# Miniprotein binders against q58433: the designs that were tried, part 2

Target 1, 377 residues: q58433
Amino acid sequence: MLFMKYEGEIAIGPVHPTMLEPHRLRLFIEDEIIKEAELVIGVNYRGIELIMEGLPPEKISILSEKICGICSHIHVWCNVTVTERGCDIEVPERAEYIRAIVEELERLHSHMLLFGHAFEVLGFETMAFRAFMIREPIMQILGEITGGRAQYSCPIIGGIRPRCNIKESKIPALLERLEKFEENLKKLLERTVNDPMIMSRIKDVGVLDKKTAKKLHALGPTARGSGIHSDMRKMGQVPVYDNFEFEEIVFDDGDVFSRLAVRFYECFESVKIIRQGLKDLPNLDKRIYNPNYELKEFKPIDVYNEAQRGQVYYSYGLDENGRVRQVKIRTPTATNLACMEAILPGHHVSDAELIIASCDPCFTCTDRMIVVKENKI
Short names: E, the ipSAE of ESMFold2; O, the ipSAE of OpenDDE; V2, 0.75 times the mean of E and O plus 0.25 times the DockQ between their complexes.

## First folded at step 3 (miniprotein)

Design fa4
Fold by ESMFold2-Fast, scan of step 3:
Structure fa4 (fold): chain B 377 residues (1-377), chain A 80 residues (1-80)
Amino acid sequence: as target 1 above (377 residues)
Amino acid sequence: SKKRIEVTFHGTSPEQLDAAILYLVFLAWRYGAEVEFRIEGDTVHIEIRGISEETVRLLIEEAKEIAEELGLEVEVRIED
């Protein structure tokens, strides 16, 4: 009978070049079973709230983009919305439509990136390559609309940047490319669910039950994979989404399969939103920006939106000198990391990376909340 | 007809440098400029191309304001 303890450190996800140190997963293993899990966040606080405090609101949008490299658009959208609501600034309907279209394109490419990563972790390089190839046309569409591919977003206070306008003449080609994406996504999903080796690795593995998910305040697809309805796009928090017919995707089993399935079906719903938005654009006013706005003092305004990994919350007010005060920002990362710590114990060590991948941790989206399971001598 | 400028910020933290890059890059883009930047230690170099004389003046003023707000040192070089 062997009794042994293994304390290992596993670097999780790709390490961003500008991160001061990588995130680490510490596993305490007995007979190949995880007894304890500790996530050590390499960058647990970026100080963005402190930097934003006292700045004029026109300058804050560029800082909010740095909070998450993969989901930068949503952060800028939330930020400009706080000021717009606080100052009663009129935003053209066309600009709000384009903001929603861009966000759904961001959701698509982010979910595809997650699928590619999950397949890599599973050892299915061919499936990973297919996921990355299906993602590429979405990145091209984003580049054409925003003028920059990765981090550059389009919202500005009062509307969108002029180069981010979607010309009516480009819509038919965009719709055709979107249809091809949807066809390829359907094939990827069918290949996944019909592969018994893949299904045996993801079904009934990494279960986060609904009670635990609620206790830890799980967010986004992680929460929805455990039966929790929480999509901000369906809760009246983002009025432009009321123009679109789509479903909130929820699965009840809380396993790795359920968290991936939520994301696959959310991609189909994002396609529906983009298609409807593009079809409506020619019937909207041509204005994309309100250049004549006036800033005024306001008490903190709460803004919610639904990012790829879950809800994002922004709140601040504006003082009598036109400076931002009482800044609060919350991302889904910290609560979803707590969920991973709760899921991991009791599982075989070979399933750790897959469980973590299915929760899609954003290692560059860190708020003030520290998620650490402390071990003290 | 068209001008080029290089803006150099010296800071003490990665957060200051990131903020300075984004401030100036987004402003330059609003004026239709092409922008390239690189970070070397505590210094960031931002090259802005394809801008008018009037835009050069506005971007230099903005760069100085950014430096003052963030506690950075700034140097600007105009290339014809």
Scores: ipSAE 0.000, ipTM 0.151, lowest interface PAE 17.0, mean pLDDT 78

Design fa5
Fold by ESMFold2-Fast, scan of step 3:
Order: sequence, then structure tokens, then C-alpha cells
Structure fa5 (fold): chain B 377 residues (1-377), chain A 80 residues (1-80)
Amino acid sequence: as target 1 above (377 residues)
Amino acid sequence: SKKRIEVTFHGTSPEQLEEAIRLLVELARRYGAEVEFRIEGDTVHIEIRGISEETVDALILYAKFIAWRLGLEVEVRIED
């Protein structure tokens, strides 16, 4: 890796061009060994909070989709949940099931995108392409349910958009497509673990030990790859998940393999959730939204949910004029980057991209790329 | 029916643009596609013809991945 023999700068997380600066990881390399990694935090969540303050709550969802540079569904779901809990708005059970189904489809396609990226970094173009092909049917299902492949939010205050309802007649075909996805995913995992060349590149590489992960407040699959149980879906924060049988996936070794293994097995758990949600989709009460809710003043309400990269936190209150106040938003981006900063030192430069990929930085979900910079010393 | 797509990469590094051409052309040809490309300053235009509808989205995803990996901007147009 000749281009990494010099001080290198890798820009991470393309964001809204006028509001947020990208994150950067700066690597200092001597004799092909990374001696130091420096995180430069560029994302300004205070700017997003300021934009959202004073708006009616329905407009926050639109901004979350367009400004945050992160997959839209989880942000919209968190937003509507703050208002729903604050105003005691009843949400039909069917709508909550569909919200969970869409979120698990988002988790599947995001994890598949990561696998494709990791295989490409490893130099296995054919395996990368297989991962992208396996991902495609999930993107098609998302488009059919939500009407969009890039921004596929379905929640509205009090329920879901009418077009996002799932007809019972479509469920058998969806279950069949999901079963085919699961078969292909199993084969991809088997090919991965049975390839000595792949395994030698990911096992015992990029270790984030549990003590360091706890110190940095690691989140999501990064935390779970280091033995930390932190899944908001299992901590009573998202009640609809209590209807589904699935397990929190945790591995203890903290290496690249462990972080990838968490995501592979989380995909199988997401399939279980989607299958159960479709089979048990509420049909006695077919309402998917509450059209007659009333907004009322409330003091800040805390909402947590589990996105594909970790927990997402939303909090705000509503004033007497129906305007949002005291906005707080937290995503796993900054903590994941801090973990990369901690992992990278001591590793050969040829492992840097793989280590970074296994921590799933948010730039993998965008079409806008930031140029890698190299500085000769 | 057979489809056609045009992939446009933009970036300031000639080496990264050449690598993007190599990666996308190799994959497209493995799927039996006919590929032509042209370089215009800091922009590369790649035309891919003779692909099935089911491979269009896969090639688009791969083009976006190439752009991310190499620090390039990408635009894709689907024709006929």
C-alpha cells in the first residue's frame, strides 16, 4: 500500500454541504505500521438541533430525511415517537408492526452493503458482487412497501403513511423472497468462514478490547463485537419488539471477524423479526394511522431505538404553540469513529481500510464521496 | 429486454479515475455486457450495453461502491 506510507487523511461521512463538516481519520505511519490515528470530528449535531427548534413536529421528520445523511426510517420513527409519547397519541398496533418490519429491512440492506464493502477491501471482487446481488431483493421489497429506495420512511405522527400498508395477499410472496434471501445469506457466510485467505485477514485483526469499548461508550455492532450487550430493541425502549422472538448477537473477541459475525447473525435475527411481523400482522384492527390526534404541551421526552450502527436517541418537548423545543439528537457516528481511532495504532497499514470498514462508518450509506488526501513528509 | 446504462465518475485524481474504469469494465464484461468509455478532463463516462434488467441495479450499486472506495463522485443514467 504505497499511498499509505505517508501521513494520510481519510474523510468519512459526507453530510449536508452547508451545515456539517465531514469526519476525518488521520493516520501517521512509520515503516508500514500505524503509529497513531487522529479523529477529527466534523459532524455538528448542534446545527441540526438549532434548525429543528421552533418547527412543528411533523417537519422534523422531513429534515431528518434530508439533512442528517443517515438512513431515513429510524430517524423518522424516533421523531414521531417523541411526539406520540409526549401527547399520549394512540398508534395502531398494525402501524407499529410495519414500522418494525421496515426498520429490519433497513438493517438487512445496510449490513449487506457493509459485507460488499469489506469483500472489496479484501480484494475479493466476486464475493463483493455476490453481497450486492443478495442485497438487491431487500432494496426492491423496501421500494414496494415505502415507495422509495433512498429515503424509505413510512412513519407519520399517529401511524404510517397509507401507501405503506402491507396487503395480506402480498405476504406469501414476501415470505418466499425473504426465505430465498436467508438461503443466499447462509451460503455467503459459509463461503466466508471456509475461505482461509479471508479468515486470515479478519481473525485476530483490529481488536477492540471490552475495557476500551466500555471507556469509549461503543455502540451497536461495534460494541456487541467486543462483548457488550446494548441493543435498545432488547432493553424495553421499543415496545413493539417485545412481540418478536429474536436474540441479541454478541461476540467477545473484538476483532474484525467478530464485528462482521455480529452483523451476519443479526441479519438472520432480522429475518426472524420480519417473518414473524408479516405472519402475525394485526388484521382484526386494520387501522394504520390515527387521523384525530391532538397536540399538547410537553416537557422533553427521551426516545431510544436501535439502528443498524447502534442506538439513536431523540429528545424534545413541545410548547403551548405546538412548536418543538430543547432538541437533542445523538447517533452512533462519533463513538464509532473514536473506536476506529483506538483500534488502528499498532496495525500494519494494509489492514487499515478493513478495520475501518468493519466499524461501518456512516459514509457507506451515501452517494457523495470525499477525496482521500495524502501528505508526503 | 436488454438495457443500457451510462455511468459518470468525477474526481481530480487521474489514477483513481483509471482504476474506476478498470473495475467497472471488468465486472460488466463478466456479465456479457458491451462497454465503451471516454475521459473528458476530470470526468469519465462509461456506457454499458446488453445487460438484463436484473443486473442494472447490481451494476449501479457496484458503481456507487467504486466511487466511495476511490473518493469519486458518481452519476448513473438508465437508457431504454
Scores: ipSAE 0.000, ipTM 0.182, lowest interface PAE 17.5, mean pLDDT 79

Design fa6
Fold by ESMFold2-Fast, scan of step 3:
Structure fa6 (fold): chain B 377 residues (1-377), chain A 80 residues (1-80)
Amino acid sequence: as target 1 above (377 residues)
Amino acid sequence: SKKRIEVTFHGTSPEQLELAIEWLVEFAREYGAEVEFRIEGDTVHIEIRGISEETVRLLIEYAKIIAEELGLEVEVRIED
């Protein structure tokens, strides 16, 4: 057990590679029909919150990025935003634009990864391969902007890291690559909706009705696939998005198709955001970082942003010695898993993985799902 | 009180070892540390100096995270 000392207090926590245990879903099956699903929650954000207590805000952002490993940009963006709002730190407009561009690139690759996984589960290996190949150029663009494979995030308090600045000379080529991505995405969508075998497996399957989704406080594309408007980018929580014309995508049927359709159309909207952002960059001031800020004490401030799987919430305050206090982090993972638990009963076991894939649980969390088969009732 | 640590990563891939060096060195230097490293076959040794006791704890935890993410074995030695 590793002990951390901060400002006369000791933060006690096991910091071990297995600290973040994946979620497990237990399925009880009778005659190949799922009778019950039990969620075993493995993700422990409270452990991360305890590690972050008493650290300077610069250290908390980087630590959060490295601990999470996946979807690091949104977590770091939320972290720096708490301190920036709490300390009234001016962030250059260019830096906020680049933060939004990077997040939309992460949304694109994450949704493409989900499509690939869904097609694999459906047994359509060629469609899965297409999704992964369409995803690859987005990963390359993201790596070029964020500085490389080892450094996946760009926000720092007051702006972005210098290497993450998007040079004007690179913009035309980036726009061309985005155009090609959009063309390939349109073809993937057309192939999907025009394939009766695919459509018969996803349409009217795994229905999460609007009333149940509201009761379970569904978030992200899962909520939007069930007719619920929930996008933090449209609710004034992330002001940089007010600069961009894009639509909140909502479908009403709550089936696997609706959850996938939300993500397909969100990809088109992400492309619009990135395109507009890239086109605006040459007209913005060239500053990407504000070095002239002062940290000051503040009581916990709530920050919301819209990650690929839904709303992400960060809150903390800063004490008089410039150290982080009262850390609270919430992600959409727990509510999305609760929705899966509610959807699965009554479905054939052959549809279970598809329903799970369409709700997009963290991919690292799903590789340890267990099925308990009960042939006797 | 300023501390010293030696972080040793063991792995079979040169790419894994290069990433471990990059990640840990960048993190340590960001927090004011002096860093030296050397590679011996399948092993990299990273010596970090001029850090507080709190920073030592952060670096140890970060080294564990690096080892997990890259599939490496890690050993840390603390010197006063």
Scores: ipSAE 0.000, ipTM 0.140, lowest interface PAE 19.0, mean pLDDT 78

Design fa7
Fold by ESMFold2-Fast, scan of step 3:
Structure fa7 (fold): chain B 377 residues (1-377), chain A 80 residues (1-80)
Amino acid sequence: as target 1 above (377 residues)
Amino acid sequence: SKKRIEVTFHGTSPEQLEFAIRLLVMYARDYGAEVEFRIEGDTVHIEIRGISEETVRWLIDLAKMIAEELGLEVEVRIED
């Protein structure tokens, strides 16, 4: 019998428009079992923080949109919120509602993208295409509201861009499209949980126990799949969410199934938020932008929001000349990657991509590099 | 206000044509449409009926996306 040992390296994440390098995951494998995983962090937000220093706040909104192509809206929302809170700028209620609606649409398309990739990795091409097709109407709705399907700058300081206003005449059709999306999502979930081949590949696989998740400061659906409550939408960090009835979804088993289940049920909760928001819009003041604001000096303040991967944190201040200073940006990417490093040992190499997919939906990089460096017979 | 569309796929791969049929039929039915199709050599004709005007545009975009992903040519005709 032969026993083989080799080093493998899987590239994770895209080459960002700002030329950030992707993360790399190095696997040490013996007889097809992962013995050790090492995370090599290639993405560096420090460069973006440095570029933001000394810029006016409106220019960093454009730059923040480019930090992540999949979660662009949340970065812009966090950024404008720092300036708004620092300068005591009133934001119209309608604008905050639309910001929340767009973010929940972003959460939906991102989770659907993850489901498609998970099914693709599992070898279920038809289920993968089904997830992709269910996702497409959400991308269409985003395009109609924001004018762009992936990188959509909806928030501006003091409100939202006029083209992003949701007209009352369009709401009934949007509600019907959401109802159809919800029906299709329910069917996708039912087909997933009733397929023994799918369930045998995801249940009790890639377990991240609660103790390890806490030690690594896990965030988002990764934390919630391991029994940890941490949703910033429920922690008073984003007041507009207090207008909506929805649940924080938590599962306890910490396996691939639990992380996927959190995201499936979060999609139903996102639909509830969007539905409630759309129904409330006709009853709100029609203002979407406050043109009568003044920028003023402020010391750094902390802003948190909940992206589809977890907590996003922004902090900066403005100097006397209205320029951004002391920028700090944190995303859930680093902690989610550390969690993958902890989960992977003890699993077959064939399960590596599935475990990765369940923890981090960074699927814009399709390239993987597993290089055999040493074989021992 | 109910609409009818005919989607035509052209391609030399029977497997990809069959897959395109399955995806478009499945999704159109999920939107409450009535669907019929016929195959003529390297060409597939899919008739979709009983859909709203809003759904027409989306199904056209979906058909184009399916064709792009599967390496097929697509043509759509709208009829009231």
Scores: ipSAE 0.000, ipTM 0.132, lowest interface PAE 19.0, mean pLDDT 78

Design fa8 (at its last look DockQ between E and O 0.12; V2 from the best seeds 0.00; counts 0 for: pae E 10.4 > 1.5, placed apart)
Fold by OpenDDE base, look of step 4:
Structure fa8 (fold): chain B 377 residues (1-377), chain A 80 residues (1-80)
Amino acid sequence: as target 1 above (377 residues)
Amino acid sequence: SKKRIEVTFHGTSPEQLEYAIRFLVELARRYGAEVEFRIEGDTVHIEIRGISEKTVRILIEWAKLIAERLGLEVEVRIED
């Protein structure tokens, strides 16, 4: 075994502690080229699953909301869906529409945060600032609907919280804000694709081929950037989305550009979904919560949803006492980071942060790149 | 500046204390923190070193959540 003496180690991560799966990439570098990458998989989800074990399902939602600062809604929604399906609980159509609207707003603000970060990594501070400014109106909409900017607490078993009910009188102002968002996003996209300096840094860089993406089980925009259809909303896993006309965005090149482009174009599809949802809301039954449910014993069931990063998975059962058993939670982060680990070797170290960024490992949560230079003493 | 956190859990259930330790220690270690812990009867002292200010806030929130969930008392001290 030739001990390749690497000239340096760069540790990228950890992904935020509150993430179910905090991960760290260790990069082994020689002559500024990445020779090896090692993904250290965090096991925080096991601790959370353990804390959830034996709790009433209502208390699990509170825990799931605190797990991720960026994707709190999708975790809560996926969580309550397990109980709802396991207990055959009818969820009012209006509640499911609002759950979808809030999810697509969560997707929008998360993608804008990624774009801001990607532009910072590229050295385009003005464009980063613009991406963050475009994000703020979405955060305001979320605040007006849910009462919170990060912890929305929108889904509950049997529907949504009363405070999250979208009043018809607010719909015109929400639509106006979405229109302005879409216009600003178009301008940002046009600036990005027409800047040769940006395009040279993201095209043909960090290529994840379709075969490798399939082998490593890439999910969400990471998979879709490599020409893989992977969207739980289109796969019938989230029935409320059958009410909306939208496209699954897929690119074939598998590079950083493709992974960013998927997310850019998905933002427009998210806006379309929200517009349709808001348009239909006045015509739906006004019920937002079903109080007439009983918890029953059920064996663990699989529930999937599509977070901004890809497939989220929740599974648990209820025992005879209405206590959660055999909790399993999976996020797309581990598999997507494993894809980045696989493609990082051979790239210049200066591209590493951008390549990793392009799979969207919860950036509000990534500690900055710790460069451990082994000084040759 | 690297921060130090001292987390003290107090509770009468050894099993609950073990879960609190395992969760918080594992969490902190993933941050590349140096973690030491000492068990004194029904009290656990966890010392976490070399953490960013951001990570400090997160670990405090988790320590409080764990304590609330497990019915433990928690004290947290932050040192520079």
Scores: ipSAE 0.018, ipTM 0.372, lowest interface PAE 6.1, mean pLDDT 84
Fold by ESMFold2, look of step 4:
Structure fa8 (fold): chain B 377 residues (1-377), chain A 80 residues (1-80)
Amino acid sequence: as target 1 above (377 residues)
Amino acid sequence: SKKRIEVTFHGTSPEQLEYAIRFLVELARRYGAEVEFRIEGDTVHIEIRGISEKTVRILIEWAKLIAERLGLEVEVRIED
């Protein structure tokens, strides 16, 4: 057994509400080369699953919303969908369209945040500023629709909140704001790919080969950057997306460039989805909520959706008193962190933050190198 | 106005006490609270400061639900 110097620790991902300690990725470094990366598990969904047991399904939505503020929409959407399918509740088509539009807006702002962070890590502060400014209009739109830029309460069992309805009279302005976002995104992409200093730092760096990605069950853009088709929106798991023309974005090289490119082009696909959804809304029935439902007992049902970081999975049933049972929640965080563990060895320590950023950790958690005492291995 | 509360959990299961700490501390921090805790044997004391009256009510509701679900005893003390 070899004892290696431990020079750094990077806190990765969101501080999950049921944890006192985030995930950590320890780097074992010799002569500025990463020799080993070790994932220290901090996240545990077991606690939140246990707390959710026996609650009414409406309370699970509230808990999920307040616990995971950055990605609250996808969690609330998954939760209401489990109950809707288990109880055979018909959801108005307009509500499903708006649920998808909000999710795609969340995907846009999340990808822009990642680009800003990646540019900061590379030392391109002007490009980082551009990414953050391009993101701001999307946050404004989300705030207008949902009443909060980081706290989303759009889906409810049977539909959406009345506040979240998108008035037809507002659609032309929304389409123009989206077009402006798209123009600015195109400029950002062109500046990125035409800058040899940027490209030299991201091309052929942090390679995750397809075999390893499959073995570790990579999800989301991490998987799609390594040639793996993984998008739940194209796999029939989220029926409303069947109404939109868009493409799954896949790159084969598995490098940082590929993972960022997946996200850049996914933004253009999200714009296409939002534009189509907004243009279709005037042709849909005005109903946004179905109050005519009753809760009934059902055995656990599996629901899958595609968050910006990858697959999200919710499962539970209801007992005879309408109480939630057998809760299971999975997100792509653990598998994507395992991929980082596999990628980092062999790289110079200066590439660590970039490689980690390309796998999209939560930027609200501290992303810093921490020098700690040498660890026994 | 800013409020201060102390939530005390008591129980015989360290795992259940750990879940209670993790959930309530993080939830309070999402509302902008300053949070400290200490463990004394089978008892956990969580001090939550710098929160509004509305947030106090929300946190008390969740503290009671946590205790019920995990089989813990809970006491909440409110200080203006």
Scores: ipSAE 0.005, ipTM 0.390, lowest interface PAE 10.4, mean pLDDT 80
Fold by ESMFold2-Fast, scan of step 3:
Structure fa8 (fold): chain B 377 residues (1-377), chain A 80 residues (1-80)
Amino acid sequence: as target 1 above (377 residues)
Amino acid sequence: SKKRIEVTFHGTSPEQLEYAIRFLVELARRYGAEVEFRIEGDTVHIEIRGISEKTVRILIEWAKLIAERLGLEVEVRIED
């Protein structure tokens, strides 16, 4: 009667400056069934909040940009909005429209990246390749608007950078490319739901029930896949979205299929927002930034927005010397990781990576299973 | 032409040294740099290669700011 104990640990996400250690899920497996899951949260936003404290607000945008390559725009947008609301800085309507258009383009490519990863996990490499190919034109549009990966972010205090303006002459071609994207997305969804092998692996798997999701304060598509309305774009937190007609997508079953379905249908809603925004732009004032704003002291201002993985919260005040104080940043990552810890027990180990992918804060995770608790006799 | 720099952090807190190295490594990689690092007791050495002159200035400013905020000593050497 010998017992063997090895520790199995799944590293979730590469190391980022604001997440100075990878988040980890430890799985204890017996007879290929997950008996126990333990979440190990790496170092979180405490470090970046400390670094931001006492900086002028213009420098915080650089740090916000570096939080996540997939969702960097939303962090910068939240940051400039805190200062803008606190200092009563006028932001041109055109700039807010472009901020929303860029965020919806980021939502599209992020969801497509998740679909590609999920199909890879399922062993459907052709479907994964198709998802990545559909994503590529969106990445090209983002590069054209923002100036590419090595450039400064689109939002600045009081508006957007001049190079990020969308010229009227470019709009017809952008609308055509968006229509082609939507056609390809429809075909990808149809192929997914009509494949019995894919459906048998995602339907009724990894169920996060509504009661558990509420207890864990689930956010974003994870919450919406479990029947919880959570979209900050629909809750009056981001006024520019009031200009657009779109639906909050919610599914009730809480399974892998529901979490993926929320993201597929959110892509169609993002397309509607971008299309409406692009069509409205020629009718808006041409001003894209306020060149003459004044910073003033303010007590902490709360700002919420809806990133690709859920709600993002920024709060800080500005002291009499124009320096940021009492910084608080909250993202959906830790909450969504807690949801994975709750749903993994009782599932076959072969479903673990798929469940994680459907809730995933990171699309480039490499699994390292080092702990197995077994009777070795 | 691309530049190379070596950033050295000194401090008595392993946790703060790890914070500094991880932050600067990720920031440099986002600018397309090749990065290698090593930790020797209370000293961290970070070699950053393949960056533009403008990126050098940005990385040096961030290294100094991080060192100040975390109570570390920082030294930077620029090489061809």
Scores: ipSAE 0.000, ipTM 0.346, lowest interface PAE 11.3, mean pLDDT 79
ESMFold2 (binder alone), look of step 4: mean pLDDT 84; pTM 0.822

Design fe1
Fold by ESMFold2-Fast, scan of step 3:
Structure fe1 (fold): chain B 377 residues (1-377), chain A 80 residues (1-80)
Amino acid sequence: as target 1 above (377 residues)
Amino acid sequence: SKKRIEVTFHGTSPEQLERAIRELVELARRYGAEVEFRIEGDTVHIEIRGISEETVRKLIEEALKIAFELGLRVTVKIYD
């Protein structure tokens, strides 16, 4: 914003209007080189914790869905899991499979959106267009399963909403569409790595070394791009994933390329999970929710899951009056922003947007505030 | 339908609690709301009545901003 240039400094810098919804980020530039990056952590998650305090657990699912427009499913899934574990509520196996399938579809569309944005920032409009085209069928599949294209609610306490059930007759067509997605994704990856102009812009740029990533407690693909194993799906935190064969993708170079490569290969792993989940979908017991459950008082229960940007943590208890207490929510956004702040210094200002994009901050959960200040001696 | 909210700030400083009361009560009164408050040790309870759905959102946002800036814990309860 223009007015921010006069806040405590004799410095003038450009505002990057194409960058939307990061937390407030200030870049201090000298001769087009970033000298310092400063971020302000937003209050979004703290605000939601406070609003959830004192509500019945059925009502907090609506609020948890609103935390992030891109990753709504994971927030609702974590939320209902806290109540289910606290109250010893049985969830049908079929519902757990569908929860995992929906989450992996969310991971796919989110990663494809990031690829499109990254190519757009790089100035490769045809590659960006191709990424968005490949993403669209995944959005259609999500709409068919959940009834909503982007902001949807599938989990409920004790299972999933009836509309989210997957009919066996629909599975062959879903598998065929996934195969076409995978084929197109392979071609996109091949075009990316064989383009020397793209590779020169992303390879050895924006390096987050392993020591710094560990110090900042990096999460998700950002951590895995820097050689850190961190996937909650592989750490026993989400038991339904134990039914599926897939690999945790890790790259060691910590550059923009490594963070994008983790996401490309995670998409192939997500397809494997979805394929297995659809083929092995429980059909002897077709129940998808428990309509008769009883709420009971419980002390805070910790729940972890792996969203497309990293670990998501939910914790709360239920009091004697059936009201939620001691709410704690942690997402990867604040940690990924801290990593971005650590990476940016020493880089040319023209690389800033690409570095920011590769760290994948939650654009739907943050305000549009990138302020660039230039110091001249 | 008119709404009612109860905002509770938890803190250790009388100065922080006084500022929270002043800012939230002033905002609520600007929207024509009825406001009552009481202080119990390091806790302040503010009850705001006769407000629209839109005003509830604005008051909650202000309460969260005050809590963040002062490092206080806040609890908000919404009633019909």
Scores: ipSAE 0.000, ipTM 0.128, lowest interface PAE 19.7, mean pLDDT 77

